# VH-VL binders against q9ut70, part 17

Target 1, 155 residues: q9ut70
Amino acid sequence: MTIYAFYIYSRKCECVFAHRWKPSDRNSMETLVSQLEQNSIEDDMEKLIFGVVFSLRNMVKKITADQDQFMSYTTSKYKLHFYETPTNLRLIFITNPKIDSLTHVLQQIYTTLYVEFVVKHPLYTHVPPSAEEGGINCEIFRITLDRFVRTLSCF
Short names: E, the ipSAE of ESMFold2; O, the ipSAE of OpenDDE; V2, 0.75 times the mean of E and O plus 0.25 times the DockQ between their complexes.

## First folded at step 11 (VH-VL; framework fv_namilumab)

Design p02 (at its last look DockQ between E and O 0.53; V2 from the best seeds 0.00; counts 0 for: pae E 2.3 > 2)
Fold by OpenDDE, look of step 11:
Structure p02 (fold): chain C 155 residues (1-155), chain A 122 residues (1-122), chain B 107 residues (1-107)
Amino acid sequence: as target 1 above (155 residues)
Amino acid sequence: QVQLVQSGAEVKKPGASVKVSCKAFGYTFTGYYLHWVRQAPGQGLEWVGWIDPYSGDTNYAQKFQGRVTMTRDTSISTAYMELSRLRSDDTAVYYCAREGYYTGYDDYFDSWGQGTMVTVSS
Amino acid sequence: DIQMTQSPSSVSASVGDRVTIACRASQSISSYLNWYQQRPGKAPQLLIYKASSLQSGVPSRFSGSGSGTDFTLTINSLQPEDFATYYCQQSYSYPLTFGGGTKLEIK
């Protein structure tokens, strides 16, 4: 398994969805999460991820004057993949550092899964999800996302 | 509502095998990991392993590796746990339990079967 | 394997009492600690997950706290149906392991 986690952040910069896949073995991401959570702050990892993404995104915009896009950053332990939707949702994958950019996969997740199962859902309130209200609580989306990701060749 | 219904009590001799079933109701069977936990009489709880009903992937505690086999039949939303080479210390109530969902890597059990008593005696 | 130690092994209390049960891990498990209640002759039931999150349907008199190695389950204003055995369980690493249990008996 090379895909470790998936996150959705709202336009208000709140984590509204998080999914972590069970690793075969303890991996660097899990270790990092465990270390951060030792400080008794449950959302430290989510905040950290957003902070990094926010900073990198802003840097790219300033340096390239919006002619470039933040796609990913890589460490020796993991890679963060990024996609921002037209509605300013931020989708993020955390993967093995050797995995190629999954920005196109994130885009596909938005257009085919999020739009279909969350936005078009009969119970959708047409209000952007918020963390205070429990975020994206759609079982069909979760299950379909999981199955979709598992079909990826890089999984 | 979520409900897990297990097969009835079993009495086996040492060296035999036992296969316990767990049928799931009220939710998407393949959408949640399923765990097995046992409890010897008057004792605490012991984790046996989990199965992903969707893929069939399993993870067994080292103690049971080579003796336990977890399977599922998705057509009838039923999971099975087979334990072979039974010993007297395998006497216990065996529970199937659904893994709850918080982030997907959570390993807590939000729904339990009623338990299946397995007695191993000569 | 991570060993989970509960204390006390048994406790006697009266209806209306405040009861505290401790659970200690042999190593840091962050917040990956869950609490279960088991009534006699019944399957366990989830009370708390992720150290402090109350399971839906569980009375608010139940609460969990702690991180790292030391955790606590608190029952405020004990009710008759609360007399049972309580187990902590770590979900930090495999194999998943449980505490030895705490039997809460009526005084």
Scores: ipSAE 0.755, ipTM 0.899, lowest interface PAE 0.7, mean pLDDT 90
Fold by ESMFold2, look of step 11:
Structure p02 (fold): chain C 155 residues (1-155), chain A 122 residues (1-122), chain B 107 residues (1-107)
Amino acid sequence: as target 1 above (155 residues)
Amino acid sequence: QVQLVQSGAEVKKPGASVKVSCKAFGYTFTGYYLHWVRQAPGQGLEWVGWIDPYSGDTNYAQKFQGRVTMTRDTSISTAYMELSRLRSDDTAVYYCAREGYYTGYDDYFDSWGQGTMVTVSS
Amino acid sequence: DIQMTQSPSSVSASVGDRVTIACRASQSISSYLNWYQQRPGKAPQLLIYKASSLQSGVPSRFSGSGSGTDFTLTINSLQPEDFATYYCQQSYSYPLTFGGGTKLEIK
C-alpha cells in the first residue's frame, strides 16, 4: 500500500477530518507513528502532522513571497502532499516517499467530493468547518473519499 | 439503528471447521471495517482479526493465521468467519463488531453482534 | 504484543458509590485506549474511546482518564445496572489486546 492517510486541517490549524487506510500487514506509517509518539507523553498523530504542515507553510511563505502554493515534503519514510483551498482548508496525503505529487488529486477531492457532498449538503451549514462544531462529520463524504482513493493507480 | 445479527450456536468435533455469519443492518456495510473477537467461557476477550468489506482485505492475529478465513457477501451485507482444524480450546463465544469512526482514531468497536457460541467437544 | 493489566480483578460496591478501575499497558499507547462494559450473558458495549471520549448514549457518570501506560475508568454514583465486567482494550498496535477484566459486584 502507497497511500497511508488523508487529513483536512482548518484555517485555525485544527484537524477537522482524518482517514487512514489499514494495511493487511504492518506498514511503515503505523511503525513511524509509534516511534514518534514514544518520545512524547501527550502527542498524537494530528499534532505531528500539524507541526510538519506549519513548518512547511512558513518555509513556502519565506521563499515564494505572498504566494500560497501547494508543496510536498519528503523524508526517507514518507511523503506529505499538501493543497490549500481558496477557503484556507488544508488537504494532506501521507504516502510512500517514492510516488509523484498527489496535489492534483487533493484538488480533485476538494472540487468533486468535498464541494458536492459537504458544502452543498442541505443540512450542513458551517462553511468552513470547525472542530468546535464536530469537524466534517459526513458519512457520505468519508465513504466516497475512501472509494475514490482506492481507485487511484498508485494506491 | 446499527445492528449486527449473527448465526446460531454450533457444536463441532475436534478437527472440523465452523463458519459463523454476521448480517449488518442500519448502515452502509462496505463503509466500515468489521472485526471478530472471541471469549472462552468465563474468560476475557481475544481479538481474532478484521475484514474490510469493501475490498475483502483481511488482517488476522498471528495466533489464528492459517486457520481463520474471513469473507463477506456485500449483496446481502453479511460477513463470515471460518475457523478450521478446531480444537477444544477454540470453544468460545465469537462476536462480530463494527469499527467506529472518529476523526484520527481507529480500531474501537462501537457496535457488537449478539455472539455465536461454538462448542468443540468429542 | 502489548499486555494490558487491569486491577482490581473484582470489586464489591454499593449503589451510590464511586468506583475506580485501573488499566496498565506494558508500553506507552498514547491515548489509544478504549473501555467496554459487558453485562452477564450479553455482548460487550463501548463506554469510552480514545481514553476519555464518552460514547453516545453512555451515562455521564462514566468517565475515563490517563495517557501513556496508566488509565482509569471511573463510575460516579454507581447504579444497579452497572453490575458487569469491564474491559480495557488498546488500539495502538496489532494484535489488538484486552485487559483481563474487572468484575463489579453489588454488595
Scores: ipSAE 0.517, ipTM 0.795, lowest interface PAE 2.3, mean pLDDT 83
ESMFold2 (binder alone), look of step 11: mean pLDDT 93; pTM 0.951

Design p03 (at its last look DockQ between E and O 0.40; V2 from the best seeds 0.00; counts 0 for: pae E 2.2 > 2, grease 19 > 18.9)
Fold by OpenDDE, look of step 11:
Structure p03 (fold): chain C 155 residues (1-155), chain A 122 residues (1-122), chain B 107 residues (1-107)
Amino acid sequence: as target 1 above (155 residues)
Amino acid sequence: QVQLVQSGAEVKKPGASVKVSCKAFGYTFTGYYLHWVRQAPGQGLEWVGWIDPYSGGTSYAQKFQGRVTMTRDTSISTAYMELSRLRSDDTAVYYCAREGYSYGYDDYFDSWGQGTMVTVSS
Amino acid sequence: DIQMTQSPSSVSASVGDRVTIACRASQSISSYLNWYQQRPGKAPQLLIYKASSLQSGVPSRFSGSGSGTDFTLTINSLQPEDFATYYCQQYYSYPLTFGGGTKLEIK
């Protein structure tokens, strides 16, 4: 398994959805957490991830005068894949460093799964999800996402 | 309402095998990991392993590797735990427990079966 | 494996009392700790997850605190139904491990 986690952040930069896959060695993600803790990072992983993405995104915009797109960054331990929707939701994959860009997959997740199961949900109030209001609490979305990701060739 | 219903008590001899069932109600069975936890009489809780009901994937505690087999039948929303080469120290109440979902980040057991007492005696 | 140590192993208290139970991990587990309540003859029930988050339906008199290696479960104003055994459980790494339990008895 090469895909570790998936996150959705709201326009307010709050994590409104998260899913972690259990690898054969589940300690992969926990090891990452452990490494972060060793660096005296006390914040939750989702906050830390957002901080990194926020910084990189801003840097890219500044350097290229908003003519470039932040897609991914890679470390020796993981690769972060990024997609921002027209509604300013941020979708993120955390994967093995060797995985090619999954931006197109993130876009597909938004257009086919998020829109279908979250936006079109009968209980959707057409208000962007917020963590304070419980985030994206849609079981069908979660389950379908999981199944979809598992069908990916890189999984 | 989420409910896990386990099979009845078992009495086995040393060396035998036992298979405990756990039937899930009130939720999408394949959408949640299912764990097994046991508790010896008067003792604490011990994690045995988990199964992904969707894929059938499993992970066992090292202590039980080679002796435990977790399976599922999705058609009847039922999980099974089989423990072989039973020993006296395997005497315990065995629980199935659903791994809850909170933003997909926190793992906890939000629903438990009623437990199945397995007694291993000569 | 991460060892979880609870203290005390047993505690006697009266209705209305404030009770605190400690759980210590052999290594840092961040906030990846759950608390369970087990009444006699029953399956465990989740009280607290992620060290301090109260499970839905659990009375507010229950609270959890701590991070790293030291954690505390607090019951403010003990009720008769609270006499049970309490367990902490880490999910920082596999295998999942539980504390030895704390039996809360009526004084």
Scores: ipSAE 0.619, ipTM 0.864, lowest interface PAE 0.9, mean pLDDT 90
Fold by ESMFold2, look of step 11:
Structure p03 (fold): chain C 155 residues (1-155), chain A 122 residues (1-122), chain B 107 residues (1-107)
Amino acid sequence: as target 1 above (155 residues)
Amino acid sequence: QVQLVQSGAEVKKPGASVKVSCKAFGYTFTGYYLHWVRQAPGQGLEWVGWIDPYSGGTSYAQKFQGRVTMTRDTSISTAYMELSRLRSDDTAVYYCAREGYSYGYDDYFDSWGQGTMVTVSS
Amino acid sequence: DIQMTQSPSSVSASVGDRVTIACRASQSISSYLNWYQQRPGKAPQLLIYKASSLQSGVPSRFSGSGSGTDFTLTINSLQPEDFATYYCQQYYSYPLTFGGGTKLEIK
């Protein structure tokens, strides 16, 4: 399969949402976490998120408020697709390295799924809960996200 | 609240098949993987496999491959596990268990059915 | 298959005691280990996932630690409802495997 994981990180660089897709080989010994570990994704995620956040701090003076930010980062084993909302919510895909950028798909997820199911949720605060508080705990968002991603041609 | 209700106890002869059902309540059935785990009397737990109720996709432990079939009927929020060519060492309580969701951690079981005793005897 | 070995097989303890239960994997499983409690006649219930993360609604007297091959479940200030059998379960590779269990009994 070509899309491995989706994450949302808060402005504090905390992972507040994660969804991973199980390996496509049903006879594989590989679990979701061992697949990601074998591709060095978990170690690289921490480095990449730190580097991205650090770079964004350096870019603040060059970027006006309310601008979306897009980036991708590719290794021999995976590609990280990054989209930051004007409110500093960070949406991330991890995919096969050969996949074209999905940053506009990340923007679509924010505007059509996250806003509809999380922001408009009756219990929404303007700051997503920390990982300590259970993060973005919205079942309909998770299920709808999963179903949407499964419809992508590159999935 | 989340509840998994399984079918009743079964007594089977060697060589027969058994089909255990697991009906889900209180959550979106197609939004969570379901696993089957068995426990022989006085023994520990043994993983059988999982089903994705949305797609119908499955993964089985190798020792059950070829003898187990997991299916579901989304219209009644029910999953099934069928085990064929039964033998005495298949005697166990069979549990269905829902895979929980916590920031991409998977393969942990946050809700369990009450268990179904399957006894295989001549 | 990754074999999970629990020790001891049983523990006798009193209300208020602190107990530890060990779980050893036959190969490194990083931190991909869960703990379950099974009370007599009931299905297992999740206590801890990813070695040390406490499941919602589980009392803070339960804690988990370890990585690699050696893991520990600690129960502080035992309560009457804690007398049960405890299982570890790895999810580093399929098939998912469980330890043999540790029965915690009242003295």
Scores: ipSAE 0.484, ipTM 0.788, lowest interface PAE 2.2, mean pLDDT 83
ESMFold2 (binder alone), look of step 11: mean pLDDT 92; pTM 0.942

Design p04 (at its last look DockQ between E and O 0.09; V2 from the best seeds 0.00; counts 0 for: pae O 2.8 > 2, placed apart)
Fold by OpenDDE, look of step 11:
Structure p04 (fold): chain C 155 residues (1-155), chain A 122 residues (1-122), chain B 107 residues (1-107)
Amino acid sequence: as target 1 above (155 residues)
Amino acid sequence: QVQLVQSGAEVKKPGASVKVSCKAFGYTFTGYYLHWVRQAPGQGLEWVGWIDPWSGDTNYAQKFQGRVTMTRDTSISTAYMELSRLRSDDTAVYYCAREGYSYGYDSYFDSWGQGTMVTVSS
Amino acid sequence: DIQMTQSPSSVSASVGDRVTIACRASQSISSYLNWYQQRPGKAPQLLIYKASSLQSGVPSRFSGSGSGTDFTLTINSLQPEDFATYYCQQSYSYPLTFGGGTKLEIK
């Protein structure tokens, strides 16, 4: 298993969905934890992850052409994959550094899973998800997302 | 603000089943693995298993395989542990516990329910 | 299964004392060791994770050290609320296992 975690952040920069898979590579995971563990407060960890992404995104917008998009950044121990939806949701994968960019996968998750099962859900209130309200909590979305992710060749 | 609230005490006869609930507050329920740990009266702590509230995946201690079933209802942020074929040595306080945020194997429990006493007696 | 052995099983101390509790694993668990405090009639509470990381909100008088097979929980300047039972727990492999506990009593 080379996918470590998945996050969705709202346009308000709140984590509204998070999941981490149990590790399959102890050595890689130990190193990853050691590098990423900067704070014992879990909320701070999620904020830190997004902070990095936010900074990188802003840098790209400021120093490159408008057509340039932040897709991923890689360290020796992990890769962060990024996709921002038209509604300013931010989808993030944390994976093994050898995994190719999953931006297109994140886009697919948004268009085929999130839009279909969350936005088009009869109970959808058309209110952007918020962490205070428990974030995204759609059973069909979760089940389908999990199944989808497990079918990925890099999983 | 993170809080796990468990169901009330249970009294069961040998051979019966018990189902304990654990409702989560103050965090994204599906974002954290949830474990069950029990403690017999005057004894230490014993790990029962974990559930991934997102996928529903479970991992049970071998000792409980075939007798324990962990489930969850994400709509109400509630996890359940059912233990069947109860015997007297199953008498214990059962705790649900949230696994702290980690990318690795370092499974630590940063939040605990208040515990549910399960008494098995004839 | 990995067996966790704590020593002593019980210890008597006074307020202000320095107390050390040992935890030994039957095999190397690297730094995958956590410490919990359990007060009478209460659920356990996390003190230390990953051998030496202090959980948020836990007083700094608590500290953990060690790697491999031998670990130590230290309480500097014992406070009245510290009289409780302490457990170590390994997360190196499944099943997760706990030490037998150390009961810290008032002298």
Scores: ipSAE 0.124, ipTM 0.753, lowest interface PAE 2.8, mean pLDDT 88
Fold by ESMFold2, look of step 11:
Structure p04 (fold): chain C 155 residues (1-155), chain A 122 residues (1-122), chain B 107 residues (1-107)
Amino acid sequence: as target 1 above (155 residues)
Amino acid sequence: QVQLVQSGAEVKKPGASVKVSCKAFGYTFTGYYLHWVRQAPGQGLEWVGWIDPWSGDTNYAQKFQGRVTMTRDTSISTAYMELSRLRSDDTAVYYCAREGYSYGYDSYFDSWGQGTMVTVSS
Amino acid sequence: DIQMTQSPSSVSASVGDRVTIACRASQSISSYLNWYQQRPGKAPQLLIYKASSLQSGVPSRFSGSGSGTDFTLTINSLQPEDFATYYCQQSYSYPLTFGGGTKLEIK
């Protein structure tokens, strides 16, 4: 398995949605969370958020924007794929370092799944709901996202 | 209204097999992992493994590998656990349990079936 | 395998008492610990997940704390329905493992 996690962060840099995929190695002793702990991904969450915010990726995209490299951050252990909307909603994949950019896939998730199930959600008074309010707690969005990602050839 | 309803008690001889069912109600069956956990009389809880009802993928505790098979039928929202080559120390209540999902945290059991007693006796 | 050790194995208490139950992991499990209540003849029920998060519908008199290897479940102002057996469970690595249980009895 090559895709580890998907996150949505709000303009306030709050994590409002998280989904993690179980490891593909059936003999592995790793749960989902222990795999991420071994890769130090949870310890890096603050750095991830600040890296995205402080690296001005939306400004590079608008002004000098043909540099696809800026839309990802790669270590020896993982690759972060990043897409930011004009309202500073941030969609993120965490993957195996060898995966080609998934920025187009993140944009597709935003325009088809997020818009349909979160923006159009009849009970949300603002979008996204704050983390204090429980964030995006929409079963249909989670299940549809999971099924969509599992169909990707790189999964 | 999440509910898991299990099949009735079973009495088996050593060397036989048993198949326990777990029918899901009140949620999207294929959207959540199901686990099996057993409890011998007067003893604690022991994890057997999980199944992903969407894909059919499974993960078994090593001590049950080769003896346990977990399956499901998505058309009737039902999961199954089959344990073969039964021994007297397999006598236990077998529970199915739904894995919860809160903010990406998993591997906790937020709904449990009522349990199925399996007795292995000569 | 990660062994989970609960103490005490049993405790006798009165309605209105405050009770704490300890759970120790054989290695660090960060905060990936869950607590269950099991009444006699019934299936377990989730109380606490991820060390300190209350499951929906669980009374606020239950609380969990801890990280690393040492965790506690606290029940403030015991009620008659709280007399049961309590189990901790780690969710850090396979196989998932449970503590041996703590039986909470009236007296």
Scores: ipSAE 0.562, ipTM 0.811, lowest interface PAE 1.9, mean pLDDT 83
ESMFold2 (binder alone), look of step 11: mean pLDDT 93; pTM 0.954

Design p05 (at its last look DockQ between E and O 0.66; V2 from the best seeds 0.70)
Fold by OpenDDE, look of step 11:
Structure p05 (fold): chain C 155 residues (1-155), chain A 122 residues (1-122), chain B 107 residues (1-107)
Amino acid sequence: as target 1 above (155 residues)
Amino acid sequence: QVQLVQSGAEVKKPGASVKVSCKAFGYTFTGYYLHWVRQAPGQGLEWVGWIDPYSGDTNYAQKFQGRVTMTRDTSISTAYMELSRLRSDDTAVYYCAREGYSRGYDDYFDSWGQGTMVTVSS
Amino acid sequence: DIQMTQSPSSVSASVGDRVTIACRASQSISKYLNWYQQRPGKAPQLLIYKASSLQSGVPSRFSGSGSGTDFTLTINSLQPEDFATYYCQQSYSYPLTFGGGTKLEIK
């Protein structure tokens, strides 16, 4: 598999959803995660990811005067894909570095899965998700997301 | 509440096959990986493999490859483990176990079946 | 395969005691270590996942610590129902492997 993890960050820059796919033969992402988790803080990886994205996003805005968008950055070990919704929700994929931009896929996830199963859910309180309150705890969303991602040709 | 209910005890001869069932209740069957773990009498735990009930994909321990087959029937939320060419050292309690979910699939087992005793004797 | 070694293999303690069980991996497994309790004649039950996360419904007297190769399960103020066999399990790589178990007996 080439897609390793998926994250959602709130407008408050909190990770409100995280999903890591089952590892297949220790890949670069798994190694990275393992290294970061050595410090016994589970949220370190999530904070680090956000920090990088925050910095890159700000850089792009300053350099291009809001005429450009941060989409992805790539290392020799992984690629981070980014999409920000009109409501300032941030969606992130972590993938194999050879995978093409998944920004459109992230957008699709927002419009067809997040909106449908989280926002329109009868139990949705119409309050933005907060990490302090447990984030997005919607099993249907999780399961549907998992299935959707597995159908991708790049998976 | 999550519950896994397994089939009853089996007695088999060497060379025969055994098929154990595990029926899931109280959750979305296809939403969680299902593992099989066995325990010989008075011994520790040994991982056999996992199945993805949604896709049917499997991953077996090398020790059991070629002898074990894991399947599922989603219509009745039931998983099966078949072990062939049985030997005396296959005598064990076989457990099905649901893989828990926290922030992904981390291969820990949050729910267990009651176990199925399989005895292989001549 | 990653080998998991538990120590001690057996321990005798009294109600109210503090008990510590060790688990060592043959190589670094980061935080991918889980603890299970198995009472006689019963299926195992999850206590701790990912080294230190307490499973829902498990009493707070249970705690896990460690990373890399060395891990510890601690039971504070042992209760009668805690006399059982405990297993560690690594989920770092396949095949998944378990420790040999630690039997906690009444002193």
Scores: ipSAE 0.793, ipTM 0.912, lowest interface PAE 0.7, mean pLDDT 91
Fold by ESMFold2, look of step 11:
Structure p05 (fold): chain C 155 residues (1-155), chain A 122 residues (1-122), chain B 107 residues (1-107)
Amino acid sequence: as target 1 above (155 residues)
Amino acid sequence: QVQLVQSGAEVKKPGASVKVSCKAFGYTFTGYYLHWVRQAPGQGLEWVGWIDPYSGDTNYAQKFQGRVTMTRDTSISTAYMELSRLRSDDTAVYYCAREGYSRGYDDYFDSWGQGTMVTVSS
Amino acid sequence: DIQMTQSPSSVSASVGDRVTIACRASQSISKYLNWYQQRPGKAPQLLIYKASSLQSGVPSRFSGSGSGTDFTLTINSLQPEDFATYYCQQSYSYPLTFGGGTKLEIK
């Protein structure tokens, strides 16, 4: 397995959506995935991802001047793929470090799935809903996202 | 309301096969992993494996590999577990159980079928 | 395989008592420990997932704690319907494994 997790952070740096895929063999996966799964998404994991995302966004912003697009951050254990929308919504993949950038996939998730199921959600008064309101809790969005990611050749 | 309804009890001889069904109600069948767990009379619980009803992918405990087959029919929201070359120590209640979802797949079972007794006797 | 050891194997208690059940893993399983209740002749039912998260519809008198190798299930103010067998189950690695059970009986 090469794609470990997907997250959405709001402009307020709150985690409003999380999805973790099944590991193929968790006994042999004493890796970042096991470490990430130690914490709840509303706790230390959110703070860790925020710190990495903030650092990467500032670095990309300095390099590109008029481009706020984020690229990726790679360690020996994982690769973080990052995409930020014009409204400061932040979409993140955590993957195997050897995977090519998935920024185009994150953009596609935003323009198709997020827009269709979250922006157009009839019961959300704010988009995205705050973490305290329960965040993005749309089952169809979760299921559709999961199915879409499973079609990727790198999955 | 989430509900899992299993097929009726089975009596088999050693060497035969058994196929247990599990029909799902009240949720999106293909959106959740389904597990099989067994319990020998007076004994604890033992994990057999899971199936992803969406893809048909499976993962079996090693002790059942080669004897168990898990399948599903998404048109009727039904999963199946077939166990072949039955032995007397396969006598147990077999449960299907839905994996709960909370921001990911975490291998806990939030809904269980009523169980199917399979008795293997010579 | 990760072995799960429950203690005690049985406990006698009265309605209103506070009961604690222990579960120990043969290696660290982080917080990937779940608790089930099984009433006689019935399927198991989820109480607690990921060590301390209470399943929807489960009474607040149930609580779970622990991480690593040592976990506890606590029942505050025992009720008549709580007399059952309790199982822990690790969800850290395959194969998924259960403790041997703790039978809670009326004194």
Scores: ipSAE 0.657, ipTM 0.830, lowest interface PAE 1.3, mean pLDDT 85
ESMFold2 (binder alone), look of step 11: mean pLDDT 93; pTM 0.951
ESMFold2, look of step 13: ipSAE 0.646; ipTM 0.835
ESMFold2 (binder alone), look of step 13: mean pLDDT 93; pTM 0.954
OpenDDE, look of step 13: ipSAE 0.782; ipTM 0.909

